# Designs tried in a protein design chat: VHH binders against Flagellar brake protein YcgR (ycgR). Part 17

Target 1, 263 residues: Flagellar brake protein YcgR (ycgR), of Thauera aminoaromatica (c4kar8)
Amino acid sequence: MAELSTPSPASPAPLDGGRGDELEKFTLRGARQILQLLQDLITHRGLITAHTGGGHSFMTAVLKVDEERGRVVLDPSPDPQANRRALAAPRLTCVTQLDGIRIQFPLVGLGEGQDKGRPALFAPLPAEMLRLQRREFYRLQVPLAHELSCLLKAEDLARKPVEVSARVIDIGAGGVAVVVPTGAAEFVIGGTLPACRLALPDGEPIELDLEVRNLNRQTQRNGTEQLRVGLRFAALPRAADTRIQRYIFKTERALNAKARGGL
Key: E = the ipSAE of ESMFold2; O = the ipSAE of OpenDDE; V2 = 0.75 times the mean of E and O plus 0.25 times the DockQ between their complexes.

## First folded at step 1 (VHH)

Design nc11 (from nc1 with D99P Y100G T101W W102D E103Y G104T L106E D108Q Y109H; framework vhh_7n9e_1)
Fold by ESMFold2-Fast, scan of step 1:
Structure nc11 (fold): chain B 263 residues (1-263), chain A 120 residues (1-120)
Amino acid sequence: as target 1 above (263 residues)
Amino acid sequence: DVQLVESGGGLVQAGGSLRLSCAASGYTFSEYDMYWGRQAPGKGREWVSGISPSGSTTAYASSVKGRFTISRDNAKNTLYLQMNNLKPEDTALYYCAKPGWDYTSEFQHWGQGTQVTVSS
């Protein structure tokens, strides 16, 4: 029967649409809290998406916290281009999840060197970290076994209409994030994609108008690059909203049951 | 390291036209989507237009759609905004922006801006 595979990869999609002033109550600035949260990320081997600007990111992890030097040590990308972008960036924005809680923090002044003879990236400890625990910021990481897809109506490099089947990697109340095959279509933030079709289990594809909210050229841990597109539901019929929320709820329950019934 | 330098603003009569330019340096311009934004006195920054890396896809704010045209020349590392049928409400400091990704959801790189003043 249809069995849920272990979720992979376990990296969260970037949060879009948050404002700093509205997020202040979720911001940690205590040195002890920051150190403890970074240590928790190390203990749980949390995967981090580090955004380098310009719609580029790479997958990393916190290897250690060097309290004596006041710095954090990160796992470099196997892609030298991703590391060069990171070192050239005025800041990295790091995004991850810990126990269903979305965590974000900036790193400024990134450098490179070695840790115990291995290449590493170094940055001063962040002065602040966001810890977000609200349903409106929740994104379900879609299990690969579900083979969730969205047929996008877009334009190619020559402005010709194309239909692109994109894999849905996460889904929430306000939208989806998808992986688009390289070169299949071009997107721009604010662009509208009309009459796209979201394939959910248990029924016909849902026809949706989608707005492009963000673009991310993410370097995966194997060194390959993927284009991730964040899409907002521009207009959502009530029946479609109900089906999407039902899918999220049902999948969360199944994942929670698997976690509790395993090991 | 990244620098964006806007030019081409000025004083123009309602119904007139201006062409803005943005010279980009310090990064591989052809790999990034680029944006124009504006800020009128006493107001927040408003997004005006965006363009994909190759220039094949564009987007416009409803207030300027049909009047403004965004374009780029990747060989010259230059972004353009052709503004036609200008209105007094288009008066603002115009910025080009390289997209960034941070927890405030703001673009990381803005130029100094070029002032556009539309008289009635």
Scores: ipSAE 0.013, ipTM 0.254, lowest interface PAE 8.7, mean pLDDT 79

Design nc12 (framework vhh_7n9e_1)
Fold by ESMFold2-Fast, scan of step 1:
Structure nc12 (fold): chain B 263 residues (1-263), chain A 121 residues (1-121)
Amino acid sequence: as target 1 above (263 residues)
Amino acid sequence: DVQLVESGGGLVQAGGSLRLSCAASGYTFSEYDMYWGRQAPGKGREWVSGISPSGSTTAYASSVKGRFTISRDNAKNTLYLQMNNLKPEDTALYYCAAYSLEGTFYPRDYWGQGTQVTVSS
């Protein structure tokens, strides 16, 4: 099997099925492994982005694994529309992280009900879970205190140039995820954003080209909506790559030190 | 209950043109990003082109840029792909998708059945 590498600027978007075959070695299909991973998500209070299709998602969490009934119990969205989309969806694609490792799994047959008198969503246990253990898939959750931003050079609804300052919510070796106000600009998967500026806490902003790899209109835990844009680094200069990697490792070490010594 | 039905495929000579259509139902078409993908014989599925909900923003795979044009008619719940200057390498089953499958490497479950395009040399 070929190793999955950072995609070239011309590489296919997430809809290319060929990449799935290359990731088979990271796919868990054992019932006990799946149960253990879901339990780890509960223990570490992992937030899950559940994609309902059509570029829509909502934030959820696994509340409980019901081994006896073979199902997971999920926290519903406070937005009734997000829950209706989820229930109508033929499949949810759930994405989360555990210790910086990307975890992804499908849920089919979503229903709604009550758990201990509170609204809940539930679905059969997934038959498979993807656990990507390679560093190129690692995503650092950017601390709010860092106020890390990216100035995007994009197009509005009339295809006119606009500049949008977007908050960086996660960063990895291959790209960033940013949050933009809904309607500030329109993005499409595969689109290129030239000469964007990434502001790190140290030094001058880094000028780089970004490719749109994914989009979702995410309903947050408080019921508000955000547009989340996943952006891949295109033709990243060596000096920029070094600065980004240094920021990631330095921040990860600081967060790990805080977790060991803090509350 | 999402249904996507592609049409407009056929046999065409190299250098020719075809226009594909995708009739969408079961969701609010105007609120969703739409995409065209293709699968050539013996190859994996690949993304071809995408369009924003309003139709104002489009993107293309480098292999088709300048030759293909994606568009949509939200009043008719229909997605289009105008294909010009077709090459034998464009021979594939073409399908549309309403879903962003962010975070998945198994996107096949959400495609329509497709329409066959065959380009002879």
Scores: ipSAE 0.013, ipTM 0.407, lowest interface PAE 7.9, mean pLDDT 79

Design nc13 (framework vhh_7n9e_1)
Fold by ESMFold2-Fast, scan of step 1:
Structure nc13 (fold): chain B 263 residues (1-263), chain A 122 residues (1-122)
Amino acid sequence: as target 1 above (263 residues)
Amino acid sequence: DVQLVESGGGLVQAGGSLRLSCAASGYTFSEYDMYWGRQAPGKGREWVSGISPSGSTTAYASSVKGRFTISRDNAKNTLYLQMNNLKPEDTALYYCARQTYDFGSYLPEDYWGQGTQVTVSS
């Protein structure tokens, strides 16, 4: 016997519709607005995940905005293969956040060169940037000091049951992103990981079912690769939802206070 | 221009085997995750299997695990799906896709082919 409400496998890319209209109101197209937002990312030393396609990405940052030449300068990866992937890609999708607000923008025409004698990547300024100022789109970057983890029940590469303690790198109202060592477990897009345990600092681990939504191999700034797994909360109880939201709120406030404090 | 062309489908009896191929062009094939999906009459699209750029990591839907094997030949820009012990429930249009992941994005982009029909008779 099986439950009627079993998770369905993921489909290919989402079908277009009203979502495009909804997101348009959060899209910045003015040159001055774009320049100011990029400068804010520099000032706050915002880390950017640059997606090169095919589940690959690398960590970067905006080093400089050249207003006169209409260019942005990015920190290259220490992994030469990540840089080769980026240069070969028709576009990069750059994702970051500022004060809990998700920011996303494309870069097209990526090139390489030097800035003050140091290797750099550069691209024309994006024509648009998405700035999602809605709470449901907020993702908290989890401080490493919190040692937030999720114990995943999955299968290894030999399809044997395995429990993997995965580091939680971000968390939102709808799910978490975790880091898994390469080879530790196998993930099926659209599959459910039952009875996983999310550890929060204040209390017992939360048992919940997680659905795999995305997989991404990311090259870190130190050149190492990791598998990032995006997981959606399935059938989340109200009490668990409240605890997660409380953690997000408290941590966000603490991070905002630290950012305003400077050093 | 990304192009994906599937082939190898056909009619087969339950318990039989088929090998699907997908010829890719218009991008650097070896740098992208690829996957196979399927759509049966009257049903939504279903993810079937995925493979990493190098071919070292694979994943399968629970419905096909142990019966299907995904593989790739990066020198030939070709993706394969070996389907063994086919069941009537495997009847569907099978298509390959270039998976584009955007962690936390609401608008991921995938490219997919026209598909190849697989019909499994009982």
Scores: ipSAE 0.012, ipTM 0.280, lowest interface PAE 8.9, mean pLDDT 78
Fold by OpenDDE, second read of step 2:
Structure nc13 (fold): chain B 263 residues (1-263), chain A 122 residues (1-122)
Amino acid sequence: as target 1 above (263 residues)
Amino acid sequence: DVQLVESGGGLVQAGGSLRLSCAASGYTFSEYDMYWGRQAPGKGREWVSGISPSGSTTAYASSVKGRFTISRDNAKNTLYLQMNNLKPEDTALYYCARQTYDFGSYLPEDYWGQGTQVTVSS
């Protein structure tokens, strides 16, 4: 009776399938650079998505860099189960964005403890940090007021077609990240969702095919679970690409103007 | 504080209709997607329907598609669910929900109401 080894859920493929060689240009390995970048994350209160494997993640932040001890201090999840997963994981993959640049770094050797009397997670300083500056990797955080949504044509557990309205939380030239209620549909990494509809503020929805690239289950403080789905544009018409780029550009300008004290 | 209050539930016979309402307060209702979910006895929460802030985009679970209609009145800060051709399988506590995601400043949170009971008799 050959125990069908249930294929270990494939570790989420590095989000950006770029050829390893191209990523080297964007990889920081210098101690000073790493420390500076971590400090910048602290200064800007950058929220980090920490991936623990198995499609699970939680939101955290860098609270402190301890240079003397060579460690980083992270905010623990309000979900004890998420923290347990993090501590059990051989590697934590941290993903964040600073000034529109995607930052990714691994943490290994995670431990729990107290920082100034508060629960905290500790890890040795990362040996490397990926800072993606290429435009193709840029993701705009979508303001809630913009009503950016994507109608996903997916399947449920019974493989019956379902349509799911998903909130778009970030958008770039290559794809979107959306949030869906847990149980709304079943998604398979690498699977294609055909004839989806991306709603932009400037006109009619764009019909496009989407490929599922990553799945992140997040437990909220209230104990509810949400699913974040990373989607790649599988087939994007030129006209659609232009509209998306225009939206991103306009939105960035508006956000920058607001940040500068503009109306 | 964000508040969601569901109403309109009750006992109906199979094939009957109900209209649920969800009154929202404590935030700018028109800026957020809204959702209906349900929880049947002994089962987990199930997504039922979603609607965009403007109402231009709607979505449905396959189990309710063609029978249920989600709508909203932003002037009244109210979400609706018209349920037609109800089936015993639709028996559940129905919840109104708002999702919040601000990865720049806030942790994602879901806000849920207390729910309204829908019971469909055979």
Scores: ipSAE 0.000, ipTM 0.230, lowest interface PAE 14.2, mean pLDDT 82

Design nc14 (framework vhh_7n9e_1)
Fold by ESMFold2-Fast, scan of step 1:
Structure nc14 (fold): chain B 263 residues (1-263), chain A 119 residues (1-119)
Amino acid sequence: as target 1 above (263 residues)
Amino acid sequence: DVQLVESGGGLVQAGGSLRLSCAASGYTFSEYDMYWGRQAPGKGREWVSGISPSGSTTAYASSVKGRFTISRDNAKNTLYLQMNNLKPEDTALYYCAKEWPSYTGLDYWGQGTQVTVSS
């Protein structure tokens, strides 16, 4: 049978229902735990990828938890199309990461209104939240300030060879997730992109072959559409592996120090 | 079921302009890339232009770049192709399609609209 793509913990792609059963031990159902986790997302200004179905998602954030009314308030997309898809969806799957831990939860019964005179999306509090902490699934969320990029070699909509500089949004032992403008290049799940170049701090770009594992069209908080591409390292030389692991370790350590020392 | 209905073709003199429309139904139009293709007499279908779901990204065949403009109105489920400075070699049956063959295939082609450019 053909290999199926499985999302990483930091990936915006949601986990399958069958895997949800295996992840039951990591599922929070206590009201106090759910409220605390949502509050932690507010405190850390955590960005959330909200999946509306059909391979579409948008960036949002929890603005507040209305405990009295039993609802969560979300930041709407500046793209009205993304908001219409969300309101029409029977279920929103929200995926985020807090301190290297994947958090995923459903929202059912999404509505629209206003909060403090501004447009907002509302949903009942989730009955459950997944909090997945496992070393083998760890993906570092790349700080924007690091400006990590990967030069991809692909084809555009006109079937012409094209080089696309893609921003790296997360990185792990097995691969990276990148963002590109929708339509900038064509990608096929299972396809190989040869001789791509990963730019890390402190040294020359790493040349490597990448396999396309998953695709998701995401509307950003500024209203622009981005294609998120999950890429697996097809083969990784030991020197490249060491350099990637060193970057992950140093960045994780720096982020942990900043979180403990900040304000 | 998915339906695509093209309109706006006709006879025009070289140097003239036409605007084609494609009315889509039976699927969530705003979630799909859309394309215009054409087929000249005695030739296979060729790609003309493509547009992303939000309209943020467009692409054109080299033969039409700078002369044609693709656009979409997601509220009206309609795709457009503005054709300027038409040439006799643009004479073809023009089709809209839901997915490009390089990725998923040209699903749900419409019946097309004929464009004839006289010299």
Scores: ipSAE 0.000, ipTM 0.088, lowest interface PAE 23.7, mean pLDDT 77

Design nc15 (framework vhh_7n9e_1; at its last look DockQ between E and O 0.01; V2 from the best seeds 0.00; counts 0 for: pae O 12.8 > 2, placed apart)
Fold by ESMFold2, look of step 3:
Structure nc15 (fold): chain B 263 residues (1-263), chain A 121 residues (1-121)
Amino acid sequence: as target 1 above (263 residues)
Amino acid sequence: DVQLVESGGGLVQAGGSLRLSCAASGYTFSEYDMYWGRQAPGKGREWVSGISPSGSTTAYASSVKGRFTISRDNAKNTLYLQMNNLKPEDTALYYCATGSYVEYTFGTDYWGQGTQVTVSS
């Protein structure tokens, strides 16, 4: 049975070529470090996006760490199909944030069962976790009240041009993530969307080229599905970069003040 | 387990052509975006071309656009890369991959061991 559990070949980073060496310094492999970080995620009740492959993901959380058995316990999705995809996946790639720091870790050997009479998902503790403690990796969660949008210049299934107004859900120095209506356009990872328009509150929309970096049908904690598209900025002029950074800085400062002041 | 096996590489003179194949198993091939990547010795991995599950949508790196053509045969669980007008700069280990890539990390992508393409002259 050990041969059936051997890992697949190491995953490459094809759209992030050349970053592997830089990421090593952010990689935790010590058992104590991993246990502490997982416990921190539990304590802060962090929501985790679990990627199952094939462009699918679901929202979950780490419920507990069973140190004695060497496993982590995850909250199952209310959508049974999301749970079936997770159990069929060769591994889950879990993504979350803790105090603005992006955390990622793989889970292999996911199984289902019960924890204290409740359905649960189980996996061995990850052998490594990525903790991206650098500002250039930061993604601001965009407040709904800001109504940030990005007009995408894409194509439909018939390869005809279509414009899609997509809500921006996070933004960072290198790109945005958006939600698009089901069936509004077709995307491929690595594809380029030229002359899109990012609408910021402080002026005219920014025209920029976007590259599709990820494409996920994400099952939310309430069981509904949405299409999330991760988009990278092609090289930005300094003025556009400055406007984006100013938006991020001002919004982060306002959100931090609200959280501390209770206003 | 996901298994991706590339073939069709070799030594080719500049201006020549090669067709790479990628035989896939261990997952439902027709439901996944697929792509080709390459890695020259001592350099990082470079995305080359991608294709949607149905095969109707394709994308190419600017360095290969117009010279390379990606395709798939979902009945045979096989991905292809037709490479025309090859240049010495195309010399690399070519690999196929499944994709729902997650940035900066131990992504959700699986890839094969690769097939070597060497373009002389």
Scores: ipSAE 0.022, ipTM 0.491, lowest interface PAE 7.1, mean pLDDT 80
Fold by OpenDDE, second read of step 2:
Structure nc15 (fold): chain B 263 residues (1-263), chain A 121 residues (1-121)
Amino acid sequence: as target 1 above (263 residues)
Amino acid sequence: DVQLVESGGGLVQAGGSLRLSCAASGYTFSEYDMYWGRQAPGKGREWVSGISPSGSTTAYASSVKGRFTISRDNAKNTLYLQMNNLKPEDTALYYCATGSYVEYTFGTDYWGQGTQVTVSS
């Protein structure tokens, strides 16, 4: 009776969004480090975007770390459908920021239950957490008053060219995140959007090529669905890069000054 | 458990064609974007093509655009890559992946072991 060696479950793909070697420097695998980082997220009440796949996500937070049981407790979505998607997903990808540092970690084996009589989601502790410390990965949350926009040249479901004006919600040296109305266009991760136009508060719009890197369908509190699109600068002229960096720096300083009570 | 199994690779002459398949299991295949990537010897992993859950939207790397065609059969839980006019530079291990959407990363949560494609000049 040849013991059919059960094919080892395909190891979850490492958070290998970059050159594998570079990401390793930012990957925490130590149990103590992971626990500490999760605790820090609790302490700071860090909001987490939990990606459930299919372009869907919901907002959550780490409520508790149960070291004895080796699990993390998450705040469930107020949307029952989001929770169902989360529970059905093969993997939950959690994204957050702490002190301006982007943190990403996978959760597998999600379950639902109760914590102290309240609905909660449970998952085993992540095996790894990515902490992106490089400034290039930093994303500035764009103040609403700045009204940054990006004209996207995309395609609809019929592959007909469409132009979509999208609000920029965050910006970094490497790209932007935008929000578009659901159904405005079809996006595929890895796809290129050529000759888009990014409007900054200063000067003329920047023409650039964008690569789709992330899609998140989010249901707003009002029940309206929005699509968040993460876009990488595929080809950014040097002059444009300088303008973007200047904007980020200026805005960060202003926000920090305001936070300190100086404005 | 999520499983992705690639097949259809092999040795082909320049200008030839191959069709890769990826059999998916352990999750709701029809709800996720699917991707092809490849890794050439001594190089990092690169994105090749992506397809939306419905198959209505497709995208390609510039290096393969016009030569490769991605498709899927949700009833069979299978992803395909038709590769035409193959070039020596297309030589790589080809793998399929299912995506979670994470910024700054190739939003793939799972990938297969890959299938080797070798294009001989």
Scores: ipSAE 0.007, ipTM 0.272, lowest interface PAE 10.2, mean pLDDT 82
Fold by ESMFold2-Fast, scan of step 1:
Parts: C-alpha cells; sequence; structure tokens
Structure nc15 (fold): chain B 263 residues (1-263), chain A 121 residues (1-121)
C-alpha cells in the first residue's frame, strides 16, 4: 500500500501539470451560476463540441435544463456511432463559447431517451463549469466571409514535408483553432509546426511557429467528420502580436455593430 | 472494455536506461494517438511524450527530448517508451493514456495504473 502510488483514474489533474490552481479562479461551482450559464447557452443557441475521448467529438447543443430532475437535455448526433461512443464514455468534456468566452464543463452519467417525443441525450447537471473570462483566454469566432487561413508545414505519413491549408475557425491572443483537410497529415499534441503562415486581412501572411495543443475528430451535425486542431503561438514577434490583436479588436467591433442592427 | 497496462519500471542508477511498455486492449489501438505522462512525488501530472496513430509524428516534453524515444507496434497493440540517460528528476509513476488531450481538462481518458520508475543518484 502506498499513499502516492496510484492517482485515481477520475482524479482531476491536467496531463501537462501545473494549471489546476490557475483554473480554479475561473471555476463555477454555485448551482445558480451553473443553471444561469446553461440557460445562457440555450438562449444564444451555443454550439457545443462534446469530446467523448479517444480523439472523438461531436457537435451538440443544450436543448433544455430540467431543474426538477437535475439534468441537462442535449441534442444527439445524427451519427449513431458518435452517440454510441458518447454513451459508452465515462465522461464527456463539453467545450463552447459565449461571446468569445470559453466555457468548458464535464458531463458524467450520460443516458438516452426522448424529450417531447424526439430523441435526446440526458446527463446530470455538471458540478462545475469553467468560464475563462480573461483576455488571454478570449477566442474570436472567425467570420466565414473573412476566409482566414493558416498554411501549416507538417509531415505526411511517409515523413515527407507537406503544406496543409487549414481554415481558421477561431483566434485569440494565444493561438488559433483550425480545420484540417482529412488525410493530409497526422498531428500529435505537443508537436511543433515551424514556419507556418497565418493569412490575415490587410497584409502579408505572418510566419509563426505553432504548437499542437488540441486534436479532435469532430462529427458535424450533418454527420460528416472533420479534424479540428488547436494551435498555440510559440515565440510570437511583437509585430505579429499587434496585427493579431488589431484584427481581433476590429472584427469584434464590426460584429458588435452588426448585432445592434447595423447593415 | 478499454484497458491500458504499463510495465517495465524499476530502480536504476543515474545515467542508466529503462524501456517501458503499455499493453492496450478493448479498442482499435491503431486509430488513436497515444501518450506517456508521469507524476513525481508531491508534483502534478506532467505530459512526457506523444505519438500519432501511424507513428509518423512524435512529440516530447523539453525535459526529456533527446533522451526518451516513444514508439508503437500497432500489430501488438503496444506503446513503448525507451528512456536513456536517466536522471534523479525522472523519478515518477509513469502511465500511458489514449485519446486527445483537450486544453484545460482535468485529465485524459483511459489512463493506466502506472509503473514506478526510481532513479538513484
Amino acid sequence: as target 1 above (263 residues)
Amino acid sequence: DVQLVESGGGLVQAGGSLRLSCAASGYTFSEYDMYWGRQAPGKGREWVSGISPSGSTTAYASSVKGRFTISRDNAKNTLYLQMNNLKPEDTALYYCATGSYVEYTFGTDYWGQGTQVTVSS
């Protein structure tokens, strides 16, 4: 018997260590705060990426909060395989955004059934939710009209250099999330991609070293699968940082003006 | 169901070598990224290394790069970590994991029970 011997498989500890205490100040555990945040996700029709483990995820949404039964009602995937993976998973990690603020929460004890005669997934209310309300955690959802791309320099299955054009879906002070064409290359969390080129409006591409931080095969609502890669900026030059921050601020302003009924 | 079983740990002198193995079962091993992590006494969990499904791409923590080599044998459903030039600071419980790590999660899925590595000076 050893006191330090075996951390529980359910023990909360980040794989990369040392972040637990920093995240604690952004962790909501109050029942009222959790209920309000879930209701805000319903009101804003926030799309949720539900990670089922094994590099798999699917797109869902909170349809309803059932306070009397203490559970959330989720939109099932049109892909039966994704739903089977979710039901078999010991935990779902749900990730979404609300006005650029990253929201993340676990769901344990997922079940299936019907809500108002329609198929639904059910889970107990989460005991905690992360709401990362700092500028360094903020992520702007990139408008499709901007056609923002990042040219990734990676290796193919034969370890030959390959250039992969990836669509940027969100961007923040610390990195980007991209959609990678299926089969173009393999990625691994912690891998470094040197000399990638981020294309922003109003200027030449920015050359950056990127680190892979997240890697997920996501089943879309239409049943198609895509690879989503989270990339952290390594050694970001000041000029590049300034351009990225200006793009984010300018785009936020334009989106806020549009939301207020601007045409 | 999914099971990961680590082996190959032990006591070794500084400058020595060990080879760890992780036997995987209950899933299609060749479709999943695999990772080695460690937890030293009194410290949090630390990511050590990762390998892509085919083995074409690998990554290492800066503290082990050049000393450790991750590899996999998809026909045997086995993950390996070759550890060379071991240091006292490498003393930890070593465990393997499958699946993607989602940034800001409080763990990875399918962690094994671990194998103890002790490096004496």
Scores: ipSAE 0.424, ipTM 0.786, lowest interface PAE 2.3, mean pLDDT 82
ESMFold2 (binder alone), look of step 3: mean pLDDT 83; pTM 0.838
OpenDDE, look of step 3: ipSAE 0.000; ipTM 0.239

